# VH-VL binders against f1miw6: the designs that were tried, part 27

Target 1, 251 residues: f1miw6
Amino acid sequence: MPHFAKPLLRNIITRNLFNSIKKKQCLQYLQTLRTLQYDGFTTVYFGETDIPESLVTGEDFSDGYYMPTPTWCVVHAGGSQGWVPWKYRMFLRDELCIKQEDNLFFEFCDVVKKAYGKCAIVVKERRRQDATRPKEGKETEAQAHVPSVVNLTSVTCCPEVAKSYGHKLLTLPSPYNYLNPLDSAWSSLKWFIINNRKEFCLQSVDGVYSYQYILFSDLISKGIERINLSKWRTITTKVRRWENYYLGKLS
Key: E = the ipSAE of ESMFold2; O = the ipSAE of OpenDDE; V2 = 0.75 times the mean of E and O plus 0.25 times the DockQ between their complexes.

## First folded at step 6 (VH-VL; framework fv_acasunlimab_arm2)

Design s58 (at its last look DockQ between E and O 0.48; V2 from the best seeds 0.00; counts 0 for: pae E 11.7 > 2)
Fold by ESMFold2, look of step 7:
Structure s58 (fold): chain C 251 residues (1-251), chain A 119 residues (1-119), chain B 110 residues (1-110)
Amino acid sequence: as target 1 above (251 residues)
Amino acid sequence: EVQLVESGGGLVQPGRSLRLSCTASGFTFSDYWMSWVRQAPGKGLEWVGYIYSGGSTYYAASVKGRFTISRDDSKSIAYLQMNSLKTEDTAVYYCARDSYDTEGYFDLWGQGTLVTVSS
Amino acid sequence: DIVMTQSPSSLSASVGDRVTITCQASQDISYYLAWYQQKPGKAPKRLIYDASNLETGVPSRFSASGSGTDYTFTISSLQPEDIATYYCQQYDSLPYSGLTFGGGTKVEIK
């Protein structure tokens, strides 16, 4: 009989159970989430992922001597109801450093309020940043050489904004990000890109970011569409089962 | 054989207490959640409460404060302590197994034990 | 807690008939719903989990579908051994909400 359990995921979760501080944070998160769900809040996972150009082209641009290796940031949200009916956002990392969309979270909160009513909006815990932001002050050179912030840097998720729409903002602790169904959706998107990138490779990739962005946008749109309600239900069912496992083991 | 066997049912007067046991065999009991479900004669199923593998318990409103679920993983037994029994508690009591893979729906049931609460 | 309204409470059908049973939840339970078969004097047996997934060994004449608040259970061709009471059961929002069963549907052969 084949065993369909995922031993690597179980082992990673078990390993984290011995960290008493992170264990307490996980238990607090799960208890709060369940309380909100009981109170009729719809759970919505809001987040971002990076899509490096090399993933789309299949070529290794890590050396980068003649072409930069740009990274695209995709911002979206979803849950057991599928993708939120909100147009995902896609930014080039250099664009993120110059231009922050200050009101995007307001727009998001309004959309999910209209679609689902009161929501428990879950975002992944923000990692502490080292002081790697550029100190040169030269905008063009700083953008070309500046490492990007990898969390929701284009969107400020303010608890007071969420509260003003009747939502609650909730943070998933970082070592337990495998309890975020959006991360599984991102993995499925990246797998779709790997298996379908040949359509993109039929186009010229001459290093013009606007041209490359159009090709990425179409491929990403198709990949997002392929992660349908059935896939979302599979992902969220698995996450809920692991959440209950943690609640059983931790409480 | 993978089995659950309930015991401890019987006739009891209102206001008295009774303790039910659910003995598990053929599987690693400590990995599973256990639930109690009851069925009054000729009536439908009613969930009573459950206990996680970690020991946390939850109860239906109809029994909250009167019933207590516990487990002894070393003996592979789940318990239902029923205090302040009422005539409406008369039912067949089933224990049922759930796991982290089947959360809240039950893949294994015992045969049931009858509890009759009457004067 | 989440109220499950199951319909009909009983039905009588001929061998080979298509039988349909419905459950309506008082709130969106997504697809956290199971279907059980209980024969007289026996413990319930799970047939379907997560709204539409058949248990291993369950005949393919049993099926179910649904989402949100509305769920349907179907026996495509009723057999004599299918005489039983059928229950739906929601398991949404553990551990903070109770598990609830529908009232049951008694299926008999006429």
Scores: ipSAE 0.006, ipTM 0.468, lowest interface PAE 11.7, mean pLDDT 77
Fold by ESMFold2-Fast, scan of step 6:
Structure s58 (fold): chain C 251 residues (1-251), chain A 119 residues (1-119), chain B 110 residues (1-110)
Amino acid sequence: as target 1 above (251 residues)
Amino acid sequence: EVQLVESGGGLVQPGRSLRLSCTASGFTFSDYWMSWVRQAPGKGLEWVGYIYSGGSTYYAASVKGRFTISRDDSKSIAYLQMNSLKTEDTAVYYCARDSYDTEGYFDLWGQGTLVTVSS
Amino acid sequence: DIVMTQSPSSLSASVGDRVTITCQASQDISYYLAWYQQKPGKAPKRLIYDASNLETGVPSRFSASGSGTDYTFTISSLQPEDIATYYCQQYDSLPYSGLTFGGGTKVEIK
């Protein structure tokens, strides 16, 4: 379910469907993906999402002493076969200012090769961090032709590493993020957190809830487990319908 | 205050035209997709059409070719231009805002404006 | 277009009763379903989205579930203020076709 994808879809329809550069990028992405699928590649969407601790604690956490709430970055991958059999990772955003673990993407590629064989690994387009560079989706015509860096904030994704395992690394253009089923999975995870956070709190003897009693990692783990194979097939089917629509519209 | 207010309804003869307006306040109008939904007296809800931010539109088959939806983001107004009106178009017309974060369901509705198409 | 069939068309129940309304889609709508409450003379108000998610501020006595073509909306303990007509609405049809509502279920107190 694309709970948080609606603004991106509006941007695609109203700003990017008829933009010649972005139309061409989307069409090339879709044609490449379909060719790889035809050649027997398993499609795997690899990405990350930010979960602020305030999402778990709600507005109650902000009462009294005011302090910045920590944000967790969750990294996982999935597709029509469900979540990949790779242990998802969680990182504090504050700690991601340190160099990414270079070996994580190697491990990921090895795991999915053993599970699925050759894969088409899809990641969202990310621009290099550059104080003078515009954010994704705010590109000029000249900037739209500049090569982007295919990186998550948490994991460095290297095309050469993917190739060494028999995979292909694809970049989904930023304005077409709605074509990423992982965004729907992340929305479902956040919905689960919002609706189930109280069930994972340890109540004090006095019946008072506090941040100290929230088992944050357990809540995230349960939310990920809730997004089962059936759910993944539902969301990938919806993405497939949008892909077919764009292929017909853009070609 | 976050609200939508429809206006322009009234009594009109078959074959004539009428334009409805939907004035938005209390939110960034340009960020939202807007829909028109109608309800004939004593009957159920029927979706009429939507307009995405930036102007792209889609219409129900029953009104396609006769109705046109447009918007003026600088004034925070959505419009429904109704041409070649039929008695079957008699209804309360609601302006509705598509929910943020997911496409196709509505989180804010106007109070509606009655359009009566009668001889 | 995707046709939404809602049942029953009307029902009468007592305060405190469990009320169940069903909505059937002519094809798989992949959980893309919302439920609305419309009180007499008022605009509809969304209660549920994505088949089972309760809107913020809506009482917990309202719930919904379903998958594929079959969806259910439940009021666990009917209250006088729940007298209204309830509508389901699918949004799986985008971008190929338009949005469609069920025919509505009028809920009355005995």
Scores: ipSAE 0.000, ipTM 0.431, lowest interface PAE 12.7, mean pLDDT 77
Fold by OpenDDE, look of step 7:
Structure s58 (fold): chain C 251 residues (1-251), chain A 119 residues (1-119), chain B 110 residues (1-110)
Amino acid sequence: as target 1 above (251 residues)
Amino acid sequence: EVQLVESGGGLVQPGRSLRLSCTASGFTFSDYWMSWVRQAPGKGLEWVGYIYSGGSTYYAASVKGRFTISRDDSKSIAYLQMNSLKTEDTAVYYCARDSYDTEGYFDLWGQGTLVTVSS
Amino acid sequence: DIVMTQSPSSLSASVGDRVTITCQASQDISYYLAWYQQKPGKAPKRLIYDASNLETGVPSRFSASGSGTDYTFTISSLQPEDIATYYCQQYDSLPYSGLTFGGGTKVEIK
């Protein structure tokens, strides 16, 4: 039986492969990544994932009152060596201005330097919503514009900061986000949350009112811990296979 | 049935050329990388080279400049053109498949074809 | 090119014995290692991929582990049908470098 690659991967691969510009960007990314790896840089994927409160509580708001539930953003990093020995950060995406911790990226760069030495830090390209209008402008030589700054929702990643620590910041092109093993890790985390959230619930019966509490921090912590080195190896190996495929196909 | 079948082996004199073929069946050939691996009599396995699904090729240093790998996706055939053959090229030559969607390399092998280079 | 040093080159053991083969890479190959079984007069067959993953249909007596530069292949209980030469193979450097095999280990039964 032809092991049909899970429909999800097929859908991702089929969509935007037709954009020559994006293909070129992918190739450039992959070539650069490989070059850095040969030069002794450790590849680290740095990113964030959103965890809606509804995912944690299991509340099915399907009955029409879409109350926007608070969304938590988890920021962490990992690679072939597992999770970076850095304390992940959680931010609440609500009306409360996500205080961009200006120093978080500095802290991260310092930690990875200490742990791994020189690193190739890979981040996802933020989908610029606004580039709707193909400005007809000049075929400017797609010089791999190293973006001056890559903004995550909660963190600003600056190439110059990375460089000051001896690192290289790479941006993964948006159509190829599946080449980021962190996405698989986040999916695993979310799966864990869904399947284990009940075990982290506390019931408080105060005389008149019953409250249910979720040990959210513990839930996230245990979920992250569950993605052990073996799992990271598997995920990164799969990504590498895809990388190699594209290098071969696009070269 | 998923299989690879090598052909074209035989006895050749030093300095001559020989072309091997690897015919694939039972799978979408164009989606796979193909490699050639050889084994001298009583010796270990030696990678010869591979061809990407996109057509790019890489070769071992021992055969670089003399051997060429190509593929015809319409026919589901991979080729190994061997030029300037040497006695040390005497070996059973295997073709092997590498699937990008399968973990690891060389998940499918042919039965091999013997090439003997002798004066 | 990455050099794979396989040990031992040959071994003889009794049926039921535990057999261990080692493969050392000249550099960190990040688990991109496969193990192959080759029976006499036959093509190689992949048993293990990605350092520790057992191929479908392969008996559970076969296993492998390792990291970095050092990898181990194990037959927990040697069977008569396991008489073969075993090879490790790295694929870490793709696509910028070649594939390399270990020298092989001939496994015989006493």
Scores: ipSAE 0.018, ipTM 0.531, lowest interface PAE 6.9, mean pLDDT 83
ESMFold2 (binder alone), look of step 7: mean pLDDT 89; pTM 0.908

Design s59
Fold by ESMFold2-Fast, scan of step 6:
Structure s59 (fold): chain C 251 residues (1-251), chain A 119 residues (1-119), chain B 110 residues (1-110)
Amino acid sequence: as target 1 above (251 residues)
Amino acid sequence: EVQLVESGGGLVQPGRSLRLSCTASGFTFSDYWMSWVRQAPGKGLEWVGYIYSGGSTYYAASVKGRFTISRDDSKSIAYLQMNSLKTEDTAVYYCARDSYDTQGYFDLWGQGTLVTVSS
Amino acid sequence: DIVMTQSPSSLSASVGDRVTITCQASQDISYYLAWYQQKPGKAPKRLIYDASNLETGVPSRFSASGSGTDYTFTISSLQPEDIATYYCQQYDSLPYSGLTFGGGTKVEIK
């Protein structure tokens, strides 16, 4: 019967240290963001979401059949002024490395500069998953030794490129994803897909990808359009409340 | 069918522990925030605690330090771990769903599970 | 915590009567208020959100208004199926402090 208090205390200390580091990073992020906003920078949240075709078809595997489905990566940006006036991108995940366009972020920076002037561009910190220890990674998002990732899977976001257009690139620490209004927009998009997918059903294993892409892209476009300026203002206002809470708690 | 089902309630002695489960079906559980709300027999509603889709938790002062909320998105289950139970914790416990659109009011409730803390 | 004071705690009215319930918050809650109906032995059902917005499928006899600290819920013509306890709930305090409900109003028919 070993003494169990030692491993528990060590694990608590490790998590507390990680939490302390992330809280400090969040405070620094929020202070920098507020300073930029007061200096006239427009805040835009840039990111991506994965939409598997099974979300559109309603595949539940109730029959015990497992059928691989393509997953689409949707890239867009938005903020308190609504979706940015930039054409969103959509890529098949299995073709992502081939279809990635190195100039997308240059184009994005130019478009938002013309539309809004100088911007504070917020991207999410990505967690790196260790394939040999996936169970440990599922316990908590406050694990230590999580690297900061500025590169999105679909688009590389370079701080130097942003700066050349007068922008500032900010990374939001991963445990504070609820400070990203774009995640709320993605949730609304997925809710729209689930409730409107019957008109766009892609149930055929023999389906032609070009035909599926047309139907799928139309559904995505309609879902994005449904997330209007009014909804974005509501979402960003609630994010602002969380930001104020953390500025008060962490400072 | 979109639903929430609570389980794990029952009779328990003061000072003991009990774990409640809330099983979700018919929607993408990982996209939603989950709350626990309780109601003592013949009394009003009392919010117990909240867990966001990212895992962060918040608790009412009356249960802070004794209750823990967690979730298993792979199984679509939310849990309420209740420690150091008091007779004042006797109530029907509901789980309720929240979202990025609502952020604080609830659109779906379970049927509730009764917890009786008595000797 | 933001304290929600709901009145009256109970009322008895006749079918067809206008019923009014009030909620007062201890501080400005900026329209972040919902109203729930709870029938005996059942879970609560949301009727109103953001102080005045009627939920889809809820009868038009239910309405609500208010601002700042003072909010009102009205049933314009009470029906037998409206026998229930009604609760207000504020969500302005999230995440600063906990969500809070009013004490409830039990509505009975004479």
Scores: ipSAE 0.000, ipTM 0.440, lowest interface PAE 11.1, mean pLDDT 78

Design s60
Fold by ESMFold2-Fast, scan of step 6:
Structure s60 (fold): chain C 251 residues (1-251), chain A 119 residues (1-119), chain B 110 residues (1-110)
Amino acid sequence: as target 1 above (251 residues)
Amino acid sequence: EVQLVESGGGLVQPGRSLRLSCTASGFTFSDYWMSWVRQAPGKGLEWVGYIYSGGSTYYAASVKGRFTISRDDSKSIAYLQMNSLKTEDTAVYYCARDSYDTTGYFDLWGQGTLVTVSS
Amino acid sequence: DIVMTQSPSSLSASVGDRVTITCQASQDISYYLAWYQQKPGKAPKRLIYDASNLETGVPSRFSASGSGTDYTFTISSLQPEDIATYYCQQYDSLPYSGLTFGGGTKVEIK
């Protein structure tokens, strides 16, 4: 005897509560960021994006076969000053579960301190689905109060490490993706890959498709370089307008 | 009554220009960002672009550089200026209001206005 | 852009039938998906938001679920007034990459 009205009501309540919590988090984030900017902090957005090798090699629907392809996690940072003068990193997604890189955030903080002085380092909040093991069962009302993981999957961003260099680490709450200029940079990178991948795809060898790391890395590097200072300035100016909109809307 | 009404559609020759208007009533227009969505005859929905209260605009790749969205909050009107029209731009054009509570989904639509680009 | 692949493109069913439509995103959209109903000659009407929330006034026979890249919309008992084209739409995209709709599913009575 199913009584499905009760479970549906729980889902509605959970979503509404989650939205209210995120609005409060967004307002707090924006007010804190503005205060830091007026205090002379340089805003730097630090993040990651996943690029499957299939995005580079392209899809072939002739056979209907799709094999799991390696996915690369690309880590970089940027802002109104352009890409930070820190060498971006690439990690094989499957290896991130096994290896822990604990010195990268120290190096990052030192580099941006030397380049820009004190920084407000913004890291996007990871959604629970992106960060956690697949859960069995239905979401409960109590789960609406559980915070998302704040750190990147590739790099542990420690607030105390940032503070030791004079920086402040801020979390941009989901779902306010419009407030992250780095996401626009990642979209531009993926669009560049799609439009230029033909020149970097390898021909099949012995009936199997292979992709060389060097060609993949070169394509990624060229795509990153294509997102120049002028483009970053345009992106960050638009983000500033989104921030002003949300500050007016939520205040 | 809360509503959106589009106007300005019609027959236009390729390469020419046309301006659509979307008049809002029954709500505080300046609190909402507005989108234009089009639908070619017998085809699906295609997002064209949007404008938020701060005036910044974003466009689909297919119309970027040819179409311009603007708004007049004092008159509660959104505009779509269409330049260098192509036969592929033939569609019913809807204006839509973004939901206040969350960005990116639409809670109010106009009735649509037909634009036919033909020689 | 996030590409939304909707299936099937059309279906015919009898009154009282269970109808299921699927929507697949090219990347994880974390529940940021809406479903719209468009009747012939009319503007679309939003039925579902945040993947599973029913809009006020929408009959309980409409439901939706999904997560990550895979989403489903269901009409538990098709009524004559449900004859329409249904669209999914993602809103997880960046402001510069654009909002995207699925190709639509036309629901007709046998």
Scores: ipSAE 0.000, ipTM 0.390, lowest interface PAE 14.7, mean pLDDT 78

Design s61
Fold by ESMFold2-Fast, scan of step 6:
Structure s61 (fold): chain C 251 residues (1-251), chain A 119 residues (1-119), chain B 110 residues (1-110)
Amino acid sequence: as target 1 above (251 residues)
Amino acid sequence: EVQLVESGGGLVQPGRSLRLSCTASGFTFSDYWMSWVRQAPGKGLEWVGYIYSGGSTYYAASVKGRFTISRDDSKSIAYLQMNSLKTEDTAVYYCARDSYDTHGYFDLWGQGTLVTVSS
Amino acid sequence: DIVMTQSPSSLSASVGDRVTITCQASQDISYYLAWYQQKPGKAPKRLIYDASNLETGVPSRFSASGSGTDYTFTISSLQPEDIATYYCQQYDSLPYSGLTFGGGTKVEIK
């Protein structure tokens, strides 16, 4: 009769089931990735990070004068061979600006094919807030209340486009983000920004706002350049040790 | 407020058991790996063990088989169950939050709880 | 396990002095090193990660460098509030073996 007990128990069961599903997805991801690597595919991690302007200018909190800061999205890719020889992209988190490079993924696939041949392109799984609902008559208990997931990035990554260049697109399941070396690279970039931001203050010169963008993009470029081949090899070696551990633990 | 609070420490006789708790607040606890680190009086820091977000655990050789780490994500609590306590286990026990993207270093520590093992 | 050797075990310096602490690993740890500050009666606070990255909110007088087996931590101008014990910690061994801390360096003001 206690109605409150049943909703709480249902939530716990749903969470436990979700965690079990994610472990299975992680094992499948790792097995697929290893198979592709043994077949000669070069692993490339493709993703993005958000850099708020407040990270460059410092905290902008003030009593009653708090101003939201614009956020820049940086898109790049890398792996054991370092950063992909492809110009990284940077744009504001504005729906109009995001659409500026609809052909970006086509260009990316072409560049990595020319540089590395066939690639296993790994992208991070992104969740939407909506619950996953199979059609009414086909709902299973094992899939009940599991959130929908999609490869939603500022860049649309189409499996068909990747395949047309001989690539394979893989989705790294959350919460296993630590199996993505790109997250460590982004951390290093943000650390560089924080420690060098005073030299690259985003201030207009005679009202020329394009100069602010040039200074900001220069700061980002220098930060990316600091993450050299040696750093990438260190990061990817750590990721591979964790992958090997999980392959042994989950199978 | 992002914080970790340890509890459950105290005086205990050799050979007995004690359970420590670490209550997290201000962040999504289930996304983080949690560690226990101890420090004997006047000595340095010693890593005790890890628990991963999925519940898998790893222990220092000195405590393996005697200590068990667990977590309750619904309550945002990590536990350290200490069995067969020895005088050498006397220490301040810290709960620490592992870095999300690069595991093995700690970005948030609790205040610590003292465990004294003596007769 | 990877053994971390810190030197010196203790030091005394004057306000404004440059303080250097070294940490040596028994094997190559590929920049997977953090530095912590522990003030008397308090929990440790991370100052540095990945050998040279300064934590946000930590004063710029703290810095670190190193590679392979040899790592260095520096306070460019010692302040009274810097009285603490400093520890290095390697995390290259994960997930296969345990984390290890250096023995610590006690920094005191003359």
Scores: ipSAE 0.006, ipTM 0.499, lowest interface PAE 10.0, mean pLDDT 78

Design s62
Fold by ESMFold2-Fast, scan of step 6:
Structure s62 (fold): chain C 251 residues (1-251), chain A 119 residues (1-119), chain B 110 residues (1-110)
Amino acid sequence: as target 1 above (251 residues)
Amino acid sequence: EVQLVESGGGLVQPGRSLRLSCTASGFTFSDYWMSWVRQAPGKGLEWVGYIYSGGSTYYAASVKGRFTISRDDSKSIAYLQMNSLKTEDTAVYYCARDSYDTYGYFDLWGQGTLVTVSS
Amino acid sequence: DIVMTQSPSSLSASVGDRVTITCQASQDISYYLAWYQQKPGKAPKRLIYDASNLETGVPSRFSASGSGTDYTFTISSLQPEDIATYYCQQYDSLPYSGLTFGGGTKVEIK
C-alpha cells in the first residue's frame, strides 16, 4: 500500500540513531588505530572472503541472489607491507560448521609478531545476511560496545590471545568497510579468477574433485600473488586518505 | 535482473526545481555507493555527486549548494533534487553504481533521463 | 580537481588497425583509472579498471597500461562494433576532491 504512517518515521529515526552510534564507534576506532600506529604498531588487516565454485566454472551468478553451490572461504591478512608472511587458508564452507581450528589465531599472532613485532590486528564487524542496514531496535547501547571476542566464520579471534603476543585486536565497525584495504584485495582476487578461469576450468567428471581442488587452489594462489607490495601500498594509501577525511569529519 | 532505471526528467524553466529518481533492482542496494553523472548534448561525461551507503554526500563544485542527493534504502531508490536550475544544467542524467569494494568507478549505469533547462 | 587530458579528441582508422588513446592526469593518480566505452545513444560501459585490469566479458583486443600521470588505452585490432567514444576516469581524488573524466575520444572507421 502507499500508506506511510508513524511506524515508518520511527524506523527512519532509529536508523539515524544507529548511524550516529556507528559514527562514534568509527571515530573511536580511528583514534585508537592512529595512537597504536604512532606507538610503533604495524597495522595488519585480517579477514576472509567467500569464493563460490560457480565463479570459477562460469555459472550465472546474480548480485541479489544466493546460489546453493559449494563455496570456499579464503582467509588471509595484509597491509602496507604486503600480504603477511603467513600461509593463507582455504576452507570448504560446509566443513566450517564442524571443523573450526582452535589454534589458528595463536599461530597467526605468533607469525606476525616474528615478522613485524607488535601489531594492530583489524577485523571487520560481521554483517547479517538478512539485513545490510540495521532494523528498528536492532542496535542498542550494549551492542555499541566492543565485544570481548571477535570471530570470523572461519577463525576465532580472541583479544586476550592477541594481547599475549603484544598485539591489539580492533574491530572495524560496519558500514565502514571501505576503511578495510583487504576488501579491495579480495575484489582483485575475484576479478583475476573470472578473467583467468578458462585456463583452470575442468569438465565435471566423477571422482575428480580432489584434482579440481588442486587446480582451484592454484588459481587462488596466482590471484593472491598478483596483489603485490606495490598494489598493497597503493590500496593502503587510499584507505589512509579516507581515514584522515573521517577523522576530520567525525571529530 | 540487475538494473537501474532513472525517471523524472523533462523540460523546466531556469531558476526552477526538478527531482530525479533512480530505482534499483536485482541487488542489495544499501551496500552500494550511488553516483549521478551527466552529459550535455554532444559533450563529455561530468560527475555530479555521490552518496555513500551510510548517507554522506559529496558534490561537484558546479552543483554544490543547488543539488542534493539522497537515498531511500527501504525502496531501493536514489534521488537527485535539482534546485535553481541553469541552462548549462541541460544534460542526460545517469544514475551509476560504484563498484562494491573499490569506490569511484562504475559497474552499472541506468539508461539516462534528459533534463532540458530552457525558457 | 584533478584535470584529465585525453588525446586525440577524435580519430578514424580501418578495421584491423591498432588504435591508441592517451590520458594524462594533472597529478599522480596511483593507477586509480578506469576506461569506458560509450556507443551512440547508450550509457557508458566500463572496459578497464585499476589502469590495466580488463572487465569480464570484454574482448582481449582491449588493453591498457600506465602509471603516475600517463596512461594509455589500446585496441589491438579495431572491429566495426568498436565505433564509440572512449573516456578515461580517475578516482584517486576521493575523498578530497571529485571524480573527473577525460574529454573523450571519438573512434570512427574510415
Scores: ipSAE 0.006, ipTM 0.487, lowest interface PAE 9.0, mean pLDDT 79

